# VH-VL binders against q8ixk2r445to577, part 255

Target 1, 133 residues: q8ixk2r445to577
Amino acid sequence: FFGMLQNKGLTDYCFDYNPPDENQIVGHQVILYLCHGMGQNQFFEYTSQKEIRYNTHQPEGCIAVEAGMDTLIMHLCEETAPENQKFILQEDGSLFHEQSKKCVQAARKESSDSFVPLLRDCTNSDHQKWFFK
Key: E = the ipSAE of ESMFold2; O = the ipSAE of OpenDDE; V2 = 0.75 times the mean of E and O plus 0.25 times the DockQ between their complexes.

## First folded at step 14 (VH-VL)

Design s106 (framework fv_cosibelimab; at its last look DockQ between E and O 0.76; V2 from the best seeds 0.00; counts 0 for: pae E 2.2 > 2)
Fold by ESMFold2-Fast, scan of step 14:
Formats: C-alpha cells, structure tokens, sequence
Structure s106 (fold): chain C 133 residues (1-133), chain A 120 residues (1-120), chain B 112 residues (1-112)
C-alpha cells in the first residue's frame, strides 16, 4: 500500500513529515497534520518488509521507534529492516509495532494543540485505525 | 539562495491562451509546492492553483477549473501556468510562489510577476 | 468556501501602532494557520508573518501576529510605524474542504 496514511478517528489528519531543514530529513519526529491530498510530505509506502517508508526524498527514510520511547522518528532505511522499524498493518487497520507490542495511536502532543502518532497499549479505538488514501 | 524567475510580459487577444513559466533555483524544486496567484490592476491577490512537481499532481481553484493547467518540468526546475479562453478580465499580473508544505507553509518566495494584458 | 474579511484601508501617523484584522466567515480561524504578506507598489508580496505569529528572519519585531477565537479573526499589529511600512497587507488561510488557499481582500496602509 502507498499514499496518504489517514486516521479513522481523527478523520482530517494524516501522517506528516515536516523536518525544519530540507537537506537533513532524518532524526525528527513524525507528526499528524491536516490531510492535503497532494502527496508530498504526507506520502508513505507500506512495504513487504513491514516498513513505513518516506519515499519523496533521498535518502529514503523509514519510520522507527527507539527503545523505551513512544514517538515515531524518521531513520534511514536499511537493507534488512531492524526490528524497531517493523509495523504490522492489520486487517482492522491497526498498526502494530512488533518490537514494543504496542499500537500506533493518534494523540495530542503534550503541552500543545498539535497531534502526533504515539505508541500506546492496543485497543479497538478508531484513533488506532489507519488507512491509505 | 532560492529564486523564482518568470517569463516576460505578454499581450493576448480575447479567446487565445497564454503560458507563463517560472524557473526555480537554489533548493529542492521537486519537493516544493508551487502555487500561481494573480492580481488584476488595483485588485487583491487571487489563488489559482498549485502543483507538486515530484508527483506531477495539480489542484485548481473552482473559478479556474477547466481553463487553467499547471505543469512542471523537474529536469529544468520550471513550473508553467497555462490559461485558456482569455477574456479582458484576465488582465493581471500572474505570480508563481513557493511553499514548503502544502496547506500549512507560507509562500516564502515569489516570482517577480508576469503582466498579461488581454485586449483587442 | 469561506471569506477572509479585512478593512479596505487603515491610516496612522509615524511612530504609532496600527492593527489590521482578518475575519473568517465560517469555520474556526484557529483550525488553520494564518499568514500575512506585505506588498509595496510594483513589487511581489513578501511574508511578514507566517503560521499565525512567527516572523521570518529580517522582519523587525515591531510586526506581530495574533489569533482571537472569540471574534474568529487574526490580526497583524505594526508598532513604531515608519513610512516604509506603507503597503498593501494580505492575510491568507487554508480551506481544507476544497484543498485550496484563500486570501483576504487586502488592506491599504497609509502612514501620514
């Protein structure tokens, strides 16, 4: 699957990658922002290696969660995907992070009015359901 | 650093079409959003449409749907806006403008503008 | 579709403060970022405020932006007015339902 990765519960919001420096695309947090439908910084690919790839820039980025953290960070993709970069997109739309055994949830960022995807205990909430558009 | 340079002024007859170019330098053209904005003499700014060069996808204001076409050539870092079925009320300065993230970012760099005059 | 409404013109003396409003006709002004552009005669617009209240490098701190949810409006405030501030000012915000940008009608600022 590929396209804009949209949330079922937070229906106007998509995965979004907005690093401040256009020449340095890794190391920053993935956010949620209003879906614009034009691809660009909201276009992702779900691969057979269970990666969520950011393909619109070179070098290609892969979403990862660092040990002990709950935020999704952009890392460089590797030839063999490390465990922290593997997500299972389930039939119900859940995005399960294998290494942590948690699900990606649309959540409000602490101390702000902005939204981010975070790892949370898996529930049947629509805020944990994602689809490509 | 970033610069947008537009083609020169044009005089057109009613019913014809015009194609304005916007050449970008100093950044990642393909990853930007390039919008076109016009301004009739003494009037305000009017958004016409946008293209994301990497995807080749364009979107247009409802008023211009069907007579405006925005394209981009990544190899030359140039965006184009073609407006057909020209009328006298299309006389305006046409600007291209860059934004980093569509739907969020400001238009941080603008072309110098291209005057298109439509008269018989 | 919504409209962004600005006063047609404002005027004030050098050294004083002026505020230009931008009112959204439907939908919350706070739901999308507001940008402000300055346009001097014969020139392309330039950004003076982005994302509600941020200033680009090179724009003096006498320019500030704010959002007022109660009046559903954004404001551009210019203090210590100088003659070089004479220009047209435009607000801009995003229409997510149509996926397009909307400009306010513009405000002509006269400093005299």
Amino acid sequence: as target 1 above (133 residues)
Amino acid sequence: EVQLVQSGAEVKKPGSSVKVSCKASGGTFSRWAISWVRQAPGQGLEWMGVIIPYFGTANYAQKFQGRVTITADESTSTAYMELSSLRSEDTAVYYCAKSRYYGRSAFDYWGQGTLVTVSS
Amino acid sequence: NFMLTQPHSVSESPGKTVTISCTRSSGSIAYHYVQWYQQRPGSAPTTVIYEDKQRPSGVPDRFSGSIDSSSNSASLTISGLKTEDEADYYCQSYDSSNKHWVFGGGTKLTVL
Scores: ipSAE 0.697, ipTM 0.897, lowest interface PAE 1.4, mean pLDDT 92
Fold by OpenDDE, look of step 15:
Structure s106 (fold): chain C 133 residues (1-133), chain A 120 residues (1-120), chain B 112 residues (1-112)
Amino acid sequence: as target 1 above (133 residues)
Amino acid sequence: EVQLVQSGAEVKKPGSSVKVSCKASGGTFSRWAISWVRQAPGQGLEWMGVIIPYFGTANYAQKFQGRVTITADESTSTAYMELSSLRSEDTAVYYCAKSRYYGRSAFDYWGQGTLVTVSS
Amino acid sequence: NFMLTQPHSVSESPGKTVTISCTRSSGSIAYHYVQWYQQRPGSAPTTVIYEDKQRPSGVPDRFSGSIDSSSNSASLTISGLKTEDEADYYCQSYDSSNKHWVFGGGTKLTVL
């Protein structure tokens, strides 16, 4: 699966990654933004290693969850996907992070009009449902 | 350092077409979005459209849809803007501008501009 | 669709501080980044502020950007005004509804 990773509950919002340095793509937080369908910062791929890869430019970035965190951060992809980069996109649309045993949920950023994907206890909320478009 | 170098000034008749080029250097062209912005004499800046060369995706301001075509050649790191059915109101300086990503990013580098004059 | 409204002109003496406003007609100014561009006569625009308040390398710290959510506006502030600051200034933002970039009408800054 590849393209925009769009949330079901938060209509028209997609995964979005815009690092400040175009030549250094790791270390920043993935956010949610209104879907534009132009690729680039909203282009992701779900791989057979259960990675969520970003943009497919080399070196490739993969979404990771750092210890003790609930945010999604871009890391470099590795030959063998590390445990903190493994996600399961379920049949029902839920995006499950294996290591934390939590689901990715579209959430409002505190004191902001912006949104971010956060790890939360798994529910049946549409805000935890995702699909590629 | 990133540089955008545009083609030279054009003089066109009404009803004709013009194609302006924008050659990029000093960076990774395939990572960028290239927009075109024009400025009529004594007027403000007007966004025309954008292309994402790597993905081959383009989007245009509604005002110019059907009349403007933006393309890119990754092998030469060059973007193009073609405007058809030219009219006197299209007389302007046309700029290409580079941004990192679609939507949220600034135009961090600009071409020197290309004057297009449309007159009978 | 939205518009960005700027004052047509502002003027001030060297060494003073000027502020140029940019008001967004619809949509949240806080959620959509605002950029500022400087255009000197006969030259192409250059970026002086990006992402509301970030300053590109080479732009002096006399230039600063801010956002006011209550008025849905952005501001470019230039302190210690210099003659070389005389230029047109444009704000810009993104229309997420139609996926277009939008420029303000521009502000002519005259250094007296």
Scores: ipSAE 0.780, ipTM 0.926, lowest interface PAE 0.7, mean pLDDT 95
Fold by ESMFold2, look of step 15:
Structure s106 (fold): chain C 133 residues (1-133), chain A 120 residues (1-120), chain B 112 residues (1-112)
Amino acid sequence: as target 1 above (133 residues)
Amino acid sequence: EVQLVQSGAEVKKPGSSVKVSCKASGGTFSRWAISWVRQAPGQGLEWMGVIIPYFGTANYAQKFQGRVTITADESTSTAYMELSSLRSEDTAVYYCAKSRYYGRSAFDYWGQGTLVTVSS
Amino acid sequence: NFMLTQPHSVSESPGKTVTISCTRSSGSIAYHYVQWYQQRPGSAPTTVIYEDKQRPSGVPDRFSGSIDSSSNSASLTISGLKTEDEADYYCQSYDSSNKHWVFGGGTKLTVL
């Protein structure tokens, strides 16, 4: 699966990665932004290793969650996917993070009009449903 | 050390076409968003369109839809802007510029500009 | 579609402060980043403010950007004005409906 990773509940919002320095992609938070359909910063690939890859940069980025955190941040991909970079995209659209046992949810950033994907207790909410376009 | 180097000035007759090149160095050209922006004499900046070479995706300002074609050659790291059916009001300096990312980011590198003069 | 409206020109004395406005005609200025570019005569534009208020490396802190949601405008403020600041200044923002970039009309800053 590849393309724009969109949220079912937060209509027309996509995973978006826009670090301040395009040559230093590690350590910044993935956000949600209005889908543009041009690829690049909204183009992601879901791999057989259960990674969500940002491969418009070389070396490629992989979305990770650090222990005890709820934010999705960019790490470099590794030959064997680390456990904190593994997500299960289920047939119902839920995106489950195995290591934390939580689901990715579209959430409003505190005191802001912006949105981010965050780990939350799994529910059936459409804000926890994702699909590639 | 990102650099964008454009082709030289051109003089064209009305009704013809012009193709301006923008050769890139110092990064991963195929993954960049390369925009074209023009500036008529004494006027402001006007965005014309964009290409992302790796994805082959392009988008054009409505004003130029049907007259502008933006392309890229990854083997030479060169973007092109072709403007057809030229008129005297198309006389301008044409810039290529790259943004870090599509949508929210600034144009952080600009070519030197190419003067295109349309006269009979 | 929207427009970004800037004053045609502004002027101020060396050492003083000038503010250049950029008013968005529709949709909220606060939802999409505003960039500011400086263009000296005969040169390509360069970024002086990105993402509303961030400065690229090498841009002095006397350049600042701000957003005023109540007037639906962005501002570029230059304090401690120097003669080398004399240039044209453009704001820019993103049009998410058309997926395009939009420039303001430009402001000529004269330092006299």
Scores: ipSAE 0.526, ipTM 0.846, lowest interface PAE 2.2, mean pLDDT 91
ESMFold2 (binder alone), look of step 15: mean pLDDT 91; pTM 0.931
ESMFold2-Fast, scan of step 16: ipSAE 0.637; ipTM 0.889

Design s107 (framework fv_cosibelimab)
Fold by ESMFold2-Fast, scan of step 14:
Structure s107 (fold): chain C 133 residues (1-133), chain A 120 residues (1-120), chain B 112 residues (1-112)
Amino acid sequence: as target 1 above (133 residues)
Amino acid sequence: EVQLVQSGAEVKKPGSSVKVSCKASGGTFSRWAISWVRQAPGQGLEWMGVIIPYFGTANYAQKFQGRVTITADESTSTAYMELSSLRSEDTAVYYCAKSRYYGRSAFDYWGQGTLVTVSS
Amino acid sequence: NFMLTQPHSVSESPGKTVTISCTRSSGSIAYHYVQWYQQRPGSAPTTVIYEDNKRPSGVPDRFSGSIDSSSNSASLTISGLKTEDEADYYCQSYDSSNKHWVFGGGTKLTVL
């Protein structure tokens, strides 16, 4: 699967990666932004290793969750995906982070009108349902 | 350091086509969104379409659908806009413009503009 | 589809403050960022405000942007008007349903 990773509950929002320096793609938080439908910084690939890859820039980035955190951060991809970079995309659209036993949810960023994907306890909420477009 | 340099002015006959180029330097051309915007004499800015070179994806304003084609050559960092079936109303300055993230970012760099005159 | 409506022209004396509005005909003005461009005669446009209210480096603090959801409008405010501010000003926002950028009709600012 590849394309724009869109939220079922926040219908117009997609995974979005907009680091301040276009030549350095790692170390920043993945956000949600209004889907523009043109690929670019909203284009991701779901791999057989259960990675969510951002390969628009080189080197390739892989979405990760650091221990004890609930935010999605861009890391460098590795030959063998570490556990913190593995997400199980289920048939119902849930994106399950196996290492933490939590699901990716579209959530409002604290004290702002912006949205981010965060790890939360798994529920049947449409805000935890994702699909590639 | 980013620059967009466009091809020179053109004079065309009604019914012909014109192809304007926009050469980018000083950045990651393939990963930008390159839009084309025109401006008829004394009139406002009119968005025509966009291409994202890395994906080869293009989209066009409804008014120009079927007459405009936007392409990009990543090896030369050049975007092209071709407008066919020209009429006198197509006389305008044509600009290329870069945005970092399509749908969100401003057009932070613009080409100098290319005057296309359509006359009999 | 929506339109962005600006006044055709606005004029004010040097040193005064002027505000140019940009009204969205359908859908919320706050739904997508609004950009503002300045175009002087014979030149390509340049960005004076991006993402509703941010200034590019080199744009003086006299320029500011705001969003008013109650009137469904964005505004560009220029204080301490100078003769060099004479230009056409365009607002711009994104139509996600059609994947299109939309420009306002433009406002000619005269500083007399």
Scores: ipSAE 0.421, ipTM 0.831, lowest interface PAE 2.6, mean pLDDT 90

Design s108 (framework fv_cosibelimab)
Fold by ESMFold2-Fast, scan of step 14:
Structure s108 (fold): chain C 133 residues (1-133), chain A 120 residues (1-120), chain B 112 residues (1-112)
Amino acid sequence: as target 1 above (133 residues)
Amino acid sequence: EVQLVQSGAEVKKPGSSVKVSCKASGGTFSRWAISWVRQAPGQGLEWMGVIIPYFGTANYAQKFQGRVTITADESTSTAYMELSSLRSEDTAVYYCAKSRYYGRSAFDYWGQGTLVTVSS
Amino acid sequence: NFMLTQPHSVSESPGKTVTISCTRSSGSIAYHYVQWYQQRPGSAPTTVIYEDNERPSGVPDRFSGSIDSSSNSASLTISGLKTEDEADYYCQSYDSSNKHWVFGGGTKLTVL
């Protein structure tokens, strides 16, 4: 699967990666932003190793969640994906982060009108359901 | 330092086509969004369309759909805008402009503009 | 498919403050970023405000942007007016439904 990773509940929003420096692609939080349909910084690939890859730049980035955290951060991809970079895309559209036993949910960033994907307890909410477009 | 340099002024007859070039330097051309904007004499700015060179994806304003084609050549870091079936009302300065993220970022660098005059 | 409406012209004396409005005809002004461009005669536009209220390096802090949801408008405010501020100013915002940029009609600022 590849394309723009869109949320079923927040229907106009896609995974988006917009680091301030194009030369430094790692270490920043993945956000949600209005889907533009043009690829670019909203284009992601779901791999057979259960990675969500950002390959618009070299070296390629892989989405990860650090232990004890709930934010999705861009890391460098490894030859063998570490556990914190593995997400199971379920038949119902949920993204299950196996290491934490939590699901990726579209959520409002605290104290703002912006949105981000966060790890939350798994529910049947459309805010936890994702699809490639 | 990012720079966009456009081709020179052109005088065209009604019914012909024009192709304007925009050569980029000083950055990662393929990763940018390159928009084309025109401005008729004494009038405002009008967005025509965009291309993302790396993906080869283009999108156009409804007014120009079917008459405008925007392309890019990554090997020469050059974007092109071709407008067909020219009319006198197409007389304008045509600009290319770069943005970092489509749909969000401002046009942070602009070409110098290319005057296209359509007359008989 | 919306319009961004700006006043055709505004004028003010040197040292004073001027505000240029940009009103969105449909859809919320607050859901999409607004950019502001300055264009002097014979030149390409340059950015003075991006993403509602941010300034590019080199743009004086006399320039500021704001959003007013109640009037569905964005505003560009220029304080301490100088003769070199005389130019045309354009707002710009995004149409997410059509995936298109939209420019306002432009405002001619005269400093007299």
Scores: ipSAE 0.634, ipTM 0.885, lowest interface PAE 1.7, mean pLDDT 92

Design s109 (framework fv_cosibelimab)
Fold by ESMFold2-Fast, scan of step 14:
Structure s109 (fold): chain C 133 residues (1-133), chain A 120 residues (1-120), chain B 112 residues (1-112)
Amino acid sequence: as target 1 above (133 residues)
Amino acid sequence: EVQLVQSGAEVKKPGSSVKVSCKASGGTFSRWAISWVRQAPGQGLEWMGVIIPYFGTANYAQKFQGRVTITADESTSTAYMELSSLRSEDTAVYYCAKSRYYGRSAFDYWGQGTLVTVSS
Amino acid sequence: NFMLTQPHSVSESPGKTVTISCTRSSGSIAYHYVQWYQQRPGSAPTTVIYEDNQRPSGVPDRFSGSIDSSSNSASLTISGLKTEDEADYYCQSYDTSNKHWVFGGGTKLTVL
């Protein structure tokens, strides 16, 4: 699967990566932003190794969740995907982070009016359902 | 330092086509979104369309659908805007403009503009 | 589709403050970021405010942006007016449904 990763509940919002320095792709939080449908910073690839790859830049970034955290952070992709970079895309659209046993949910960023994907206990909420467009 | 340099002024007859170029330097052209904006004499800014060179994806304002084509050549870091079936109302200065992220970022660098005059 | 409406012209004396409005005809003005551009005669536009209220490097503190959801408008405020501020000012926002940028009609600022 590849394309813009859109939320079923927050219907106009897509995974979005907007690092402030184009030469520093890693270390920043993945956000949700209004879907523009043009690829670029909203284009992601779900790989056979269960990675969510950011394809607009070289080297490619891979979404990860650090131990004890609930935010999705961009890391460099590795030849063998580490456990913190593995997400199971389920048939109902849930993104299950295997290492933490939590699901990716569209949520409001703390102390902000913007939205971000966060790890939360798994529910059947449309805010936890994602699809590629 | 980012710079966008456009091709020179053109005088065209009604019914013809014009192709304006926009050569980028000083950054990662392929990753940018390059928009085209026109301004008729004494009038406001009008967005025509965009291309994201890395993806080869383009989108156009509804008013220009079917008449405008925006392309990019990554090897020369050049974007092009071709407008067909020209009318006198198409007389305008045409600008290319760079944004970092389409749909969100401001147009942080602009070309100098290309005057296209359509006259009989 | 929506339109962004600006006053055609505004004028004010040197040293005073002026505010230029940009009103969205449908949908919330707060739904998407608003940018502001300054254009002097014979020149390409330059950004004075981006993402509602941010200033690019080199733009004086005299320029500020704000959003007012009650009037469904964005505003550009210029304090301590100088003659060099005379220009056309354009607001811009994004139409998610059509994947299009939309510009306001522009406001001519005269400093007299």
Scores: ipSAE 0.586, ipTM 0.874, lowest interface PAE 1.9, mean pLDDT 91

Design s11 (framework fv_cosibelimab)
Fold by ESMFold2-Fast, scan of step 14:
Structure s11 (fold): chain C 133 residues (1-133), chain A 120 residues (1-120), chain B 112 residues (1-112)
Amino acid sequence: as target 1 above (133 residues)
Amino acid sequence: EVQLVQSGAEVKKPGSSVKVSCKASGGTFSRWGISWVRQAPGQGLEWMGVIIPYFGTANYAQKFQGRVTITADESTSTAYMELSSLRSEDTAVYYCAKSRYYGRSAFDYWGQGTLVTVSS
Amino acid sequence: NFMLTQPHSVSESPGKTVTISCTRSSGSIAYHYVQWYQQRPGSAPTTVIYEDNQRPSGVPDRFSGSIDSSSNSASLTISGLKTEDEADYYCQSYDSSNKHWVFGGGTKLTVL
């Protein structure tokens, strides 16, 4: 799978990665933004290693969640994907982070009208269901 | 560093088409959004459409849908805007402009503009 | 399907401060970044403010941008006016419904 990773519940929003400097593409939080359908910063690839890759820029980034955290951060991809970079995209559209046993949910960022993907306890909510478009 | 260089002025007859080029240098052309913006004499800026070369994705302002086609050649780092069924009202300076991220980033570099005159 | 409305013209004396408004007719001005472009006669536009209030390298600190959610407007403020500031100024923002960029109508700044 590859393309725009769109939320089923927050229907106009897609995974979006727009780091402030194109020369430093890792270390920042993945956000949700209005889907534009044009690729670029909203284009992601789901790999056979269960990675969510951002390969629009170099070096290639892989989404990760550090132990004890709930935010999705862009890390450098590794030859063998570490556990914190593995997400299981299930048939119902849920995106399960195996290391934490939690699901990726579209959520409102605190003190803001912006949205971000966060790890939350798994539910049957459409805000936890994702698809590539 | 980044530079956008457009093709020269053109004079066209009503009903014909025009194709303007925009050659980019100094950056990652394929990953940018290249928009086309026109300005009729004494009038404001009007967005026509965009292409993102690497993804082959293009989008057009409703006013120009069906008449405008924006393409890109990654091997020459050149974007093109073709406008068909020309009318006198299409007389304008046509600009190409670069943005980093579609829907968010400013048009940080602009071509010098190409005057297209449509006369009967 | 929104408009960005700017005053047609503004004028002020050298050394004074001028503010140019850009009002969004529908949808919140704060949901999407606002950019400001300066265009001198015979030249292509150049960016003077991006992402609401950021200045590109080389743009004097006399130029500033702001957002006012209560009036649904963005503003470009130019202090210490100089004759070289005479130009047309355009605001720009994004229409997420149509996935289009929208320009304001432009404001002609005269420095008398």
Scores: ipSAE 0.461, ipTM 0.835, lowest interface PAE 2.7, mean pLDDT 90

